# Designs tried in a protein design chat: VHH binders against UPF0159 protein Ta1429. Part 18

Target 1, 206 residues: UPF0159 protein Ta1429, of Thermoplasma acidophilum (q9hib2r271to476)
Amino acid sequence: EKVRLIKYSNEREEMQKVLALLMYPFAEDASGIISRIKAMELSEASAILERIRDLRKNRRMKVGRPFEAVNYVFEVTTNYGAFRDLQRHRFLSIVRKPLTVSYGFDVPPIIAKMPDLSEEYAEAMKDAERVYRIIKERYGAWIAQYAVPFAYRYPVVFTTNLAEATYFIELRSTPQAHFDLRDIAIRMYNEIKSVHPSLAGIIKFV
Key: E = the ipSAE of ESMFold2; O = the ipSAE of ESMFold2 at other seeds; V2 = 0.75 times the mean of E and O plus 0.25 times the DockQ between their complexes.

## First folded at step 10 (VHH; framework vhh_3k1k_2)

Design t1 (from s4 with N31D K54D G55S; at its last look DockQ between E and O 0.52; V2 from the best seeds 0.00; counts 0 for: pae E 9.9 > 2, unsure alone 62.2 < 65, grease 25.5 > 24.2)
Fold by ESMFold2 at other seeds, look of step 10:
Structure t1 (fold): chain B 206 residues (1-206), chain A 122 residues (1-122)
Amino acid sequence: as target 1 above (206 residues)
Amino acid sequence: QVQLVESGGALVQPGGSLRLSCAASGFTFSDYQMRWYRQAPGKEREWVAAISYDSGSTAYEDSVKGRFTISRDDARNTVYLQMNSLKPEDTAVYYCATEGDYVWGSYEFDSWGQGTQVTVSS
């Protein structure tokens, strides 16, 4: 629910596109490559990916542009603060709703451990929800979003490709990354592995 | 009608091993990826392992990598999960699943079985 992979294509088809683009610069003509690649089994294609993975010695070595041909659509629900940081990454498209109180809010772990502060925090969030609902009734959702604290969750749908997803995942899965983004990165990685077990092998530095 | 029937769940002691099976029917099994998921009490269902339709690629969630092995037998329309070095945190209902058609707004698989309970305790 925090990270959902909404749309992807069949792995065999995606692999064929990537391999064709990887091999095209070395080919005499495109039609010969396409027929050879269509005859290739997924296990053979996976071996090629494993060699490409081995050539990447660190996370700063980007995967090639052929991997931009593999596209994903994700829905991510996280607090507004984390969403602002997520926006800084190069994703193809981001579709969002006005901020709202309908998805609940996050309680920072340090506050959750302190009962009196946790109660004050919850009362502040309740007050913000009340103000939001008054403003929404009078002025509509776009104006009401100014009353939504950053701790409230914010669902967003975005598109990306395997090259950008690899960069994001490898950058944000490090211990130095903000907790929320690291969690999103690891969840995106698991989603990609579950549907594209061979292609996910290019994501090395997790 | 797609049907998936999990079996092999049991109570085992920590460090033990168990082999789960999932019998599939109602579709051309050899054309589809197969996956295992699990759901512990009070937690979300989580992905565990996947195997490609030609058995050429497998993938695992990090906490089970090296301990669990997914395999398939296309002649018997069955996917397996060999679980070794079991830990109390592996306690869950285990489900197999297969790739289905997707529409926007959901990546939910078309077919889930009833699951099989694995309990790891002393």
Scores: ipSAE 0.015, ipTM 0.501, lowest interface PAE 8.2, mean pLDDT 82
Fold by ESMFold2, look of step 10:
Structure t1 (fold): chain B 206 residues (1-206), chain A 122 residues (1-122)
Amino acid sequence: as target 1 above (206 residues)
Amino acid sequence: QVQLVESGGALVQPGGSLRLSCAASGFTFSDYQMRWYRQAPGKEREWVAAISYDSGSTAYEDSVKGRFTISRDDARNTVYLQMNSLKPEDTAVYYCATEGDYVWGSYEFDSWGQGTQVTVSS
């Protein structure tokens, strides 16, 4: 899978955390807020999120720090070029493997539209794979990764939170975004919707 | 022991309608969200729809919004997918799924059944 959501928490509990943090600055007593939120129906909680969603007029208006309390771990398999762009988004933490030829490579759309150039591109990728395998056999995988072109894919694991994920998704899901990042953003959005259908409502500008 | 049994898949013409069911057992159904996924031959499994534990929120993949409706009946431990305006692109094996909550953030109950085949063809 290109984008996998590999860790998340129960939505009811995550919703309660967000609501408590949203309401705390306006309360006299934290225990009163906790009691009210524990008793709250999900439909009532969702209505509060809808009001917050409505107040955001454009993508540049952030969702706020309470949404940092909802954490996710994603695994993304993509080419190195797209990965370098992902790194600009200051995800909380990131773990990666050595580069390899095992996950195949991407062909840029402009090259894919030109049959002769596509053939030449694929032959260059085959040559790089052959060199990688020779070097790996003789000197090991760590050294062999120097032979891997950036078009090859590899999996990367990173953590994020709902506030940062919202920012990334809303920024990169636009038609103007580069194709690789747009695809990743839309897939991340769908993964969040699938496990947190209520909380995903805060992601407005997709 | 969580069990999910999908049913209701059929051959239908483009523009037709179909209702899928998923009977659940082995957990407290009313405490968990339910999801539908689909997988076409040679493709990766993709998410279709989700419904919260109290039916207060639903979410859909963009390609099915307005055509598909997820619902649940807690008294019968069953989740449904009403599919209208079916297209050839909707041809797939459809699976339901749930999550576990024994451990905070758990995947313990995430499992796949045999699925039910939906084919949209003239």
Scores: ipSAE 0.006, ipTM 0.407, lowest interface PAE 9.9, mean pLDDT 82
ESMFold2 (binder alone), look of step 10: mean pLDDT 78; pTM 0.777

Design t2 (from s4 with K54E S106T; at its last look DockQ between E and O 0.57; V2 from the best seeds 0.00; counts 0 for: pae E 5.7 > 2, unsure alone 61.2 < 65)
Fold by ESMFold2 at other seeds, look of step 10:
Structure t2 (fold): chain B 206 residues (1-206), chain A 122 residues (1-122)
Amino acid sequence: as target 1 above (206 residues)
Amino acid sequence: QVQLVESGGALVQPGGSLRLSCAASGFTFSNYQMRWYRQAPGKEREWVAAISYEGGSTAYEDSVKGRFTISRDDARNTVYLQMNSLKPEDTAVYYCATEGDYVWGTYEFDSWGQGTQVTVSS
């Protein structure tokens, strides 16, 4: 299961946008706060974010609309079963491909530990591939989709923002979440931390 | 032209320490985050650590947190990775990386070093 962060902006730029939106309701004009924020050292900016983080006592307390200004594009390749659960979350846009057998399939970890069962599982998936290809050749790709088992991978590109990503990550990173969704959430969190180490601090309940 | 040059990789015993350096040129170093990645044989490149612009915030992949420390010296245009309590699983080629601003549908630059080999074995 792969999660790839395709698009993000420089953290200084994103930080300035978030801070401007957080401070605007208390300012006399936008140009004044923009000037101050452009001159602001990261230590002061980070202190403001830490205060906001401290005020969040649980994940039901949302991070606030200013964090919607930080946008990401992710590519997630996971089995179709996990994708169905993923799409229940509100993302800005989802671009998907038709279900096919072309991206391979996942073997559940429990089955992967048992060599004989792993072989039987893989043969069942190969049988499904054979049926898929027969149906596709005779009746086309749209109809053939119905022959694709949920274990097959499904690549999806979606957009999101830091507020939505925080909600998803905090909800699905818990031990109670299904392994596939938890894995996606943790991987998204690591991607965000790698490019936005300061802003990622707002993601608290991981 | 943006250039990143890693150094400091070596063979180290388990439990040992090592400090990697990455010298940067061709961009305003203090304005950009710097990241370390690693790639073990047969594995995809994975993120290890990141440090924000101006050095105020750091983040680590969970398996190295508490053992590795990323830092930067903006006067020398250099980012460091101090690696302590090294384990055989840390064996990899280590790369530093950064990206420029996203402008008009593309990044101004997307730069990686050539890497430095770290080997942890008895």
Scores: ipSAE 0.304, ipTM 0.735, lowest interface PAE 4.4, mean pLDDT 85
Fold by ESMFold2, look of step 10:
Structure t2 (fold): chain B 206 residues (1-206), chain A 122 residues (1-122)
Amino acid sequence: as target 1 above (206 residues)
Amino acid sequence: QVQLVESGGALVQPGGSLRLSCAASGFTFSNYQMRWYRQAPGKEREWVAAISYEGGSTAYEDSVKGRFTISRDDARNTVYLQMNSLKPEDTAVYYCATEGDYVWGTYEFDSWGQGTQVTVSS
């Protein structure tokens, strides 16, 4: 799988955390906030989220610190070029495996449009795979990774929050974004929608 | 103990409709979102639709959007999947699920229910 959502929390609990932090500046005390939030129906909570969404006029306007309380762990299997670009974002706890040939390789769209180049590209990738496997057998995976072209994919695990995920998704989901990052952004958005359909509504500029 | 029982699967012609049901017990149903998944032979299980706790928000996989509708009845502890304009590629065993307590790498259910078979064939 290219994008896997490994860890998330129950949406009702996450909604309650966000609402508590949104209401805190206007509260007399914390216990009153928690009681009200536990009694709040989804329709009222969603209305608050939609008002916040409406105030955002462009992608640069952040969703706010309360949304940093919603945390996710993703595993993304992508090529090394995309991994380096992914590292530019403020994701936490980024961990990668050594480069390998086990997850296949990507063909850039411009090469894919050229049948002769596409076939030559695939031949070069298979030659690199053969060399990688020879080196791995003799010297192990860490040394063998020097034979892996950047087009090959490998898993990366990272932790993020809904505020940063929103920023990343909205920045990289445009049709003009680099194809690899756009694909990752759209897949992350779909994962968040599947587990947090109400909270995903804050992600506006997709 | 969480229990989910799917029903309503049948053999239908392309273009037909079905309504699936999933009866839930063993947890406070209204506090949890409900989801539908499907699995065709030889394929990985794939997500189909989700409905938030209390039913306010829904989400759908792109290939079913506009054709399938997820809904819930919290008084009956039941989630539904209305499937319209069915296609042969919709043929699968359909499973319901809840978010429950989160587990690392997947949600907590160590086994799925029996599921309900949907077959779309001329």
Scores: ipSAE 0.156, ipTM 0.601, lowest interface PAE 5.7, mean pLDDT 84
ESMFold2 (binder alone), look of step 10: mean pLDDT 78; pTM 0.785

Design t3 (from s4 with N31D K54E T98K; at its last look DockQ between E and O 0.89; V2 from the best seeds 0.00; counts 0 for: pae O 3.7 > 2, grease 25.1 > 24.2)
Fold by ESMFold2, look of step 10:
Structure t3 (fold): chain B 206 residues (1-206), chain A 122 residues (1-122)
Amino acid sequence: as target 1 above (206 residues)
Amino acid sequence: QVQLVESGGALVQPGGSLRLSCAASGFTFSDYQMRWYRQAPGKEREWVAAISYEGGSTAYEDSVKGRFTISRDDARNTVYLQMNSLKPEDTAVYYCAKEGDYVWGSYEFDSWGQGTQVTVSS
């Protein structure tokens, strides 16, 4: 799986938490808001979130800090070149592994369309794998990483929240985004929608 | 024991419609989110649609949005997928899935049906 949602919480509980944080600045006290939110039908809570979504007129209007309370853990397996771009997103907390040849490599779409070039590319990747294994056996995995081309896949786990995920998804799902990051963004969006269909509505500009 | 039984898969011409059903038993149906996935031969599983419990929000993968509608009937313990304007790219085995139990602060794996084949071909 290129993008896997490892951990998420119950949507009703997450919606209640977000709504409480959104409404608190306008309340006389927390008890009244908490009581109303706990008694709220899921459909009513969803309708409130839909109204909040409608207020976002363009992607520069951030979803707001209450949405930082919804947390996700993702595992993403993408080529190391794309990972280098992914790690530049400072709002993602990333846990890394050593770079290795064990997860295979990607072929860029332009190369994949050209059978002879695709074969040359695959042969180059095999040569790099052979060198990696020799270096790893003699000098260890840390040094052997230098022999791994950026086309090789790299699984990484990162944590994020719905506010930051929304920003990343809306930024990288545009046609102008590099194909690898765009694919990751769209897959993350689908993962969030699949488990949090109500909350995912806040992700608007995809 | 959780049981999910899909039905309604068929061979359909492009532009046609199908309605998939998933009859559920062995759990309190109204407490769980339900999902549809699909998988074409040699491809990874793809999420299609989800519906929250208690008649909550629905969500769709972008390529099916506006063409597919997920719904549920809690009285009959059944989730549906109405598929309109079918395209050859919709050809796949369609799986109904029950969201796993939320235990110890995390979700267990989903429970799956056996799947039903949808083929869209001239």
Scores: ipSAE 0.356, ipTM 0.771, lowest interface PAE 3.6, mean pLDDT 86
Fold by ESMFold2 at other seeds, look of step 12:
Order: structure tokens, then sequence, then C-alpha cells
Structure t3 (fold): chain B 206 residues (1-206), chain A 122 residues (1-122)
């Protein structure tokens, strides 16, 4: 899978936490808020989130800090070029593997549409793989990384929260975004929607 | 033991409608979110729709939004996918999925049914 959601928490509990944080400035005390939110029907909680969504008039209006309380762990397998653009975004933590030839490579769309050039491209990638394996055998995997073209994929694990994910998704899902990042953004959006259908409503400008 | 049995897949013409059903047993149905996925030949399995607990929200993949509707009947332990305005691109095996259990701060993998074939062609 290009984008896999590895870890997420129970949606009802996450919604209750977010709502409690949203309501705190307007409440008499914290304990009372938690009790009220815990007793709230899920449909009522969802309606409140919809109102908050409606207040966001454009993608420049960020979601609030309460949504930072909802955390996700993703594994993204993409080419190194796209990864370099990904790491420009503020993610909480990131862990990656060394570059290798084991996960295959991407073919740029322009090249993919031209059969002769696509075959030449694939042959060049196979040549790089051969060089990688020779260097790895002789000098080890760390040095062999330098022979891996940027088109090769590798998996990266990172954490994020719903506020940051909303910002990234809304920014990179636009037609002006590079195709690789747009594809990653849309896939992350779908992963969040699949597990948190109520909370995902805050992601508005996709 | 979790059992998910999909039904309702058929051959239909473009523009047609189908309703898929997924009968669930072996768990407390109302405690779990339910999902539909599909897989066309040569493609990765893709998420189609999700429905939260009773009273919660639904969500859809963009290409099916407005055409497909997920629903659940907790009294019958059944989740449905109403599919309208079907297109050839909707041809796939459709899978019902139960949200995995939340254990040790992590979700276990979803449980899957056997799938039901939907074919949309002229």
Amino acid sequence: as target 1 above (206 residues)
Amino acid sequence: QVQLVESGGALVQPGGSLRLSCAASGFTFSDYQMRWYRQAPGKEREWVAAISYEGGSTAYEDSVKGRFTISRDDARNTVYLQMNSLKPEDTAVYYCAKEGDYVWGSYEFDSWGQGTQVTVSS
C-alpha cells in the first residue's frame, strides 16, 4: 500500500476529547465538561463538529489546537523525490529506512506514456540496481545507497495529528500540487475518513 | 469467531442500481464501525465507504460520493451499500469489513468477508 494508516484511536473517545477541549473556555469547570461530553449522544457530538466545519470559510483558516489531540501513525511508501517534499511539513516524528532497490521504482507519467522511452527508463533503473548490489557486496549497504536513483521507493513511518494532517491534506490536494504529493494527501484523507468518519468532516477543502 | 457474509453482487448495465448486504455474526455488532472496500483486477484494494457507530457519521471515497450510501441495521446485525448510477469503473469484488479490536493502544487488523462480485457492463 502506498499509504497505510498504522495507528489510530477509538473515534468516540477522540471526539469526546476534542469536544471537551473545545468547550473548556466556555465552561464553569473541567470535571463538569467531561461528564457532559461523556453523556452526549454521538449524533449531537457530530452535529457540533459540523458547525465547526461550517465556520471554516477557506483553507487558510486552520483548525484549532483541540484537534492536535487526535494522533495518527502513517507508513508511506513513495519515491525519494516526493519524500523530500513531504519532510518540509511539520510532522511530530519521522523514521525511515536506508535507500534500497527492494521496493521498486516509479516511472514519471510523461515517460510512462512513451513505450520506447519507458523501456529505456526501466533498463536504466535495472542498471542502477546492478551497481547498487555490487557496491553493497563490496562496501556495505550504507555506501550502496548512493547508487539508488530518486525514483526508487522506500517506506517512511511518521506521526501526525488531525490539525496538521488537515493542513497538509488541504494544501496538497489542490490541482497545483505535485502529483505524488497530491496522491499521498488524497490517500491520507481516505485513510482518516475510513476510520474516523465523523472527525474527518473537519477536513473541508479537498 | 467473526463471520461476515456479503451478498447482492450481480451483473448490471451502466446507470443501474444494486444493494449489497453484509450479514455479521460472532461479535457485538453495535460496538464496531463497519466499512466497504473493493478490488478490481490488477488494482490494490481500495476503501469505498465507512459508517461509524449508531448515530455517527458516514464517509465515502470521492468517486462514489453522492452515488453510494452506506447504512447499518444493528437489530439485524447487517451493513448495506446502496449503489446507484453504476459505472463500468465500479466493477470489482466488494468486501465488507469489521473494524479491528482496539487492544494495547492499537487497532488490530480489520476482519474481512469473502466478497461479492459486482460487474457493470453493457
Scores: ipSAE 0.375, ipTM 0.775, lowest interface PAE 3.3, mean pLDDT 85
ESMFold2 (binder alone), look of step 10: mean pLDDT 80; pTM 0.800
ESMFold2 at other seeds, look of step 10: ipSAE 0.331; ipTM 0.752
ESMFold2, look of step 12: ipSAE 0.289; ipTM 0.732
ESMFold2 (binder alone), look of step 12: mean pLDDT 80; pTM 0.800
ESMFold2, look of step 14: ipSAE 0.336; ipTM 0.749
ESMFold2 (binder alone), look of step 14: mean pLDDT 80; pTM 0.800
ESMFold2 at other seeds, look of step 14: ipSAE 0.350; ipTM 0.766

Design t4 (from s4 with N31D K54E S57Y; at its last look DockQ between E and O 0.70; V2 from the best seeds 0.00; counts 0 for: pae E 9.5 > 2, unsure alone 61.7 < 65, grease 26.8 > 24.2)
Fold by ESMFold2 at other seeds, look of step 10:
Structure t4 (fold): chain B 206 residues (1-206), chain A 122 residues (1-122)
Amino acid sequence: as target 1 above (206 residues)
Amino acid sequence: QVQLVESGGALVQPGGSLRLSCAASGFTFSDYQMRWYRQAPGKEREWVAAISYEGGYTAYEDSVKGRFTISRDDARNTVYLQMNSLKPEDTAVYYCATEGDYVWGSYEFDSWGQGTQVTVSS
C-alpha cells in the first residue's frame, strides 16, 4: 500500500513520556512527576492534551517539543516527484533504495481522463522500463536509475516524531497541497489514529 | 501469551445492526488500546476503529464514523464493536487486535484470532 506504519510504541508509555516532559518545568523533582503520571486517569491526561490542542489557533502554531518524544517509522511508496517534496520536510532520517520500475507508475488525473494520451503515456513508460532493464543488466542498478521516469513509484522509509508528523499532516492535508502529498498526509493521519487514538487528538487541522 | 477471540458475526440485511465482541487474555487489558480490523475477500486487512487504554477516547475510519461504536469493559477483558446502519460494503471477516509495540512489520503481541464473519446482504 502507499503508506505503512512500520514502528510505533505502546500508547500509554508514549502518553506518559509526553506528560512527563510537559510537566517537568513546573516540578520540584522528577520522582514526583513519575508518581503523579502513573496515578493519572486518562481523562486528566487527555484534558492536558486538549488544552494544548485548543490553544493552537492555526496550523502554523506548532505543537510543543514534548511531542518530539513520540517516534514513528513510515514506509511510503510514491512517485519520485512526490518523494522530493517529502524530503523537504525535516524528517529525522530517510532511507531509500535505488529507483526502479518494479512498483508501477502513477498516471496524472489529466492524462487518465484522455484515452489517447493515456495510451501514449503507458507506451512511454513501457519504453522507459525496457531501457532501464538494458542499462541495469549492463551497468547495474545504480546507473539504471537515470532511465526511471519520475512517475514510477518506489518505497522509502523515514522516521519522524509526532510534532513533525502533526506539522506535515496539517500542512499537506489542505486543498492547496498537491494531491499526492495530501493523500500521503491523510493516510499517515489514519495510521496514527489507529495506533494512538488519544495522542492523535493533538492533530487538529485535518 | 496473548489470546483474542472474536464473536458475534452474522448475516444481516442492509440497514441492520450487529454487536461484535472480543474476549482478551494474557496481558493487562486496561493498559492497552484495542482495535478492530476487517478483511474482505481479495483485499488487505483494514483498520476500522480503535479505543484508547482505559476507554476514554475512540477513533474511527471515515467510512464507519457515525455508524460504528467501539467500547470496552475492562472488568471482563472485552472489547465491543456496535455496528449500525450496516451496508453491503461492511461485509468482511472482523478481527480485534491490541496495540503491542509494532517494530519493523511485527507486533510484540503478534496474535490474531480466527475472526468473525459479518455478511450484509439482502
Scores: ipSAE 0.012, ipTM 0.497, lowest interface PAE 8.3, mean pLDDT 83
Fold by ESMFold2, look of step 10:
Structure t4 (fold): chain B 206 residues (1-206), chain A 122 residues (1-122)
Amino acid sequence: as target 1 above (206 residues)
Amino acid sequence: QVQLVESGGALVQPGGSLRLSCAASGFTFSDYQMRWYRQAPGKEREWVAAISYEGGYTAYEDSVKGRFTISRDDARNTVYLQMNSLKPEDTAVYYCATEGDYVWGSYEFDSWGQGTQVTVSS
């Protein structure tokens, strides 16, 4: 799977955390707000989120720090070029393996449209794979990664939160974004929608 | 023990409608989101729709939006998928799913039904 959502928490729990942080500045007593949040029906909770969504008139208006309380762990398998761009975002804990040939490679769309060039491209990738295997056998994976073309995929694991995920998704889901990043952004959005359908409503500019 | 049982799958003609149901037990149904997935032969299982706890919010994969409606009946511990304007590409085994809280480095439960077959052909 290109994008996997590895870790998240129950949406009711996440909603309560976000609402508590959103409402705290207006509360006289912390215990009173906690009681109200625990008693709150989803319809009331959703109305608060919809108000916040409506106040965001464009993607430059951030969702706010309370949404940093909702955390996710993603695994993304993509080529090195796209990974380099992912690193520009404030994903908290990024862990990756050495580059490898084990996950296949991507063919750029322009090349994919040209059958003879696509075949030559694939042959070059297979040649690099052969060199990689020789170097890995003799010198190990760390050294062998020097032979891996950037088109090859590899998995990376990172943590993020709903505030940063919203920023990334809204920035990179536009048609102007590089195809690889756009695809990752849309897939992350779908993963969040599947497990947090109420909270995902804050992601507006997709 | 968490149990999910799908039903309602059938053979239907293109343009037809079908309603799937998923009966749930073994957890406090109203506290958890419920999701539908589908899997065509030889393809990866894909998300179709989700409904939040208590049912106030729904989300859909783009290819089914406007044609499918997810709903839930918390009194009957059942989630539904109303499928309208069915197309041959909707042919798949449909699964409902949910999972518990993340505890001890894993989910308390990660439950799927056994699925119900939907076939759309003329």
Scores: ipSAE 0.006, ipTM 0.479, lowest interface PAE 9.5, mean pLDDT 84
ESMFold2 (binder alone), look of step 10: mean pLDDT 78; pTM 0.783

Design t5 (from s4 with K54E Y107W; at its last look DockQ between E and O 0.81; V2 from the best seeds 0.00; counts 0 for: pae O 8.1 > 2, unsure alone 62.0 < 65, grease 27.4 > 24.2)
Fold by ESMFold2 at other seeds, look of step 10:
Structure t5 (fold): chain B 206 residues (1-206), chain A 122 residues (1-122)
Amino acid sequence: as target 1 above (206 residues)
Amino acid sequence: QVQLVESGGALVQPGGSLRLSCAASGFTFSNYQMRWYRQAPGKEREWVAAISYEGGSTAYEDSVKGRFTISRDDARNTVYLQMNSLKPEDTAVYYCATEGDYVWGSWEFDSWGQGTQVTVSS
């Protein structure tokens, strides 16, 4: 699938870590804060998150370092052009493979709505695939990747955290964002909502 | 052993309502998130709704928000999906799921029910 969330931790434990980091600077006693957090019902924890969300007036106001404690691993399969832009963001690690024709290609929306141009586009992709296979047979996959058009998809695994994911999602989910990155951002948001419905509330400007 | 049993699926007319339920056993239900997914024939299974441990937070896929409501009854180990204003595109097998222990590289620890069929047609 285009975006998969492949590693996350239990939300109760992640919530407790975030709350500890949020509350520590204002606590009289460290042992007291630990006890309070362990006893805290979800409703009280959620109210604290809601307050933080409400104080963010625009997407330029970052969510803060405590949310860096919540970590995710994503697998994203998108075209190489979009991947170049994706890697500009501060993802902690990125594992990638040589480019190949095996994952298919994307058709830009403006081309897709024009039947004659869409057909020519598909023919060009078939030609590139043929050249890729010839070069791969003769010189191997590493050299052959230079024949792969940017429209071909490229699976990548990367690690991020809730603070950085919030920044990326809020930046790229706007209607004005490039369609490839907007789609990835919205899919990442939905994945986070499905596993961390309470923490996902901090992602405000979607 | 985790067991999830969905029920409540039926044939309904467009605009109708259904309530699905999922009875859970084999784990401490209140500590775990519950989720609903659906799958139309020949299509990938897609997420529909989620409800946090203890039930305080919910999340919905955009196409169902405002029409579907997820809830849970921890005393009865049951999660529900109230579906209102049903459309033909809601036709699918609906699955209940919970999170399990996650081990790097495995999604098989998320437990699934066997599903209940919802059909929306005139």
Scores: ipSAE 0.012, ipTM 0.409, lowest interface PAE 8.1, mean pLDDT 82
Fold by ESMFold2, look of step 10:
Structure t5 (fold): chain B 206 residues (1-206), chain A 122 residues (1-122)
Amino acid sequence: as target 1 above (206 residues)
Amino acid sequence: QVQLVESGGALVQPGGSLRLSCAASGFTFSNYQMRWYRQAPGKEREWVAAISYEGGSTAYEDSVKGRFTISRDDARNTVYLQMNSLKPEDTAVYYCATEGDYVWGSWEFDSWGQGTQVTVSS
């Protein structure tokens, strides 16, 4: 529910698109590519991916433009603070809604360890919810969103491709990454693995 | 219509092994990825393992990697889950699934079987 993969295509189709683009610069004509791809077994396709994976020595070496042909749509539900960091990735397209109090809020770990402060924090969040609901009733959701603290969650939809997703996942899954972004990155990786187990092999530095 | 029938679930002691089977019909089995999911009491259904079309690539959820092995027999239209080094946390109903049409807001698969119960306890 935090990260949902909500649109993808059949892996055989996606593999064929990637292979066609990988082979095009070295092919004499397009019909030769089509014939070869139709005849290619997964074992041969996987060997090509393994060679590309082996050439990448570290996460700074990008996977290449052919992997932009594989597209995904994700729904991510997280607090607004983490979302602002997520949207700084220029290769992720986003569709958003106004902020709301409907999805609950996160409590920062340092506050959660302090009972008195945790209680005060929860009271502040309840106060913000009350103000939000009054403003929404009288002036609508767009204006009411100014009353929503960053700790509140909301779902957003992102469109991306495998090249961009690989970069994001490898960057944000490191131990040094902020815990919210790291969790999102690891969950995106697992979603891609579940539907594209062969193509997911290109995501190396997780 | 796609039909998936899971079997092989049992009561097993910690550290034991089981092999689950899923018989599939109603589609060209070799063209599709096969997946296993599980649902523990009070928990949401979670992905466990996947195997690509033609069986060349596999993927696993982190907690089962190294212990579970997914495989397929395209001649028998069957996918398997070999589960070794079983832990109490692996107790769940296990479901197999295939890739269906996936549209915005729709569930990932059109068909679920009834599942097979795996219980790990002493």
Scores: ipSAE 0.016, ipTM 0.464, lowest interface PAE 6.9, mean pLDDT 83
ESMFold2 (binder alone), look of step 10: mean pLDDT 77; pTM 0.779

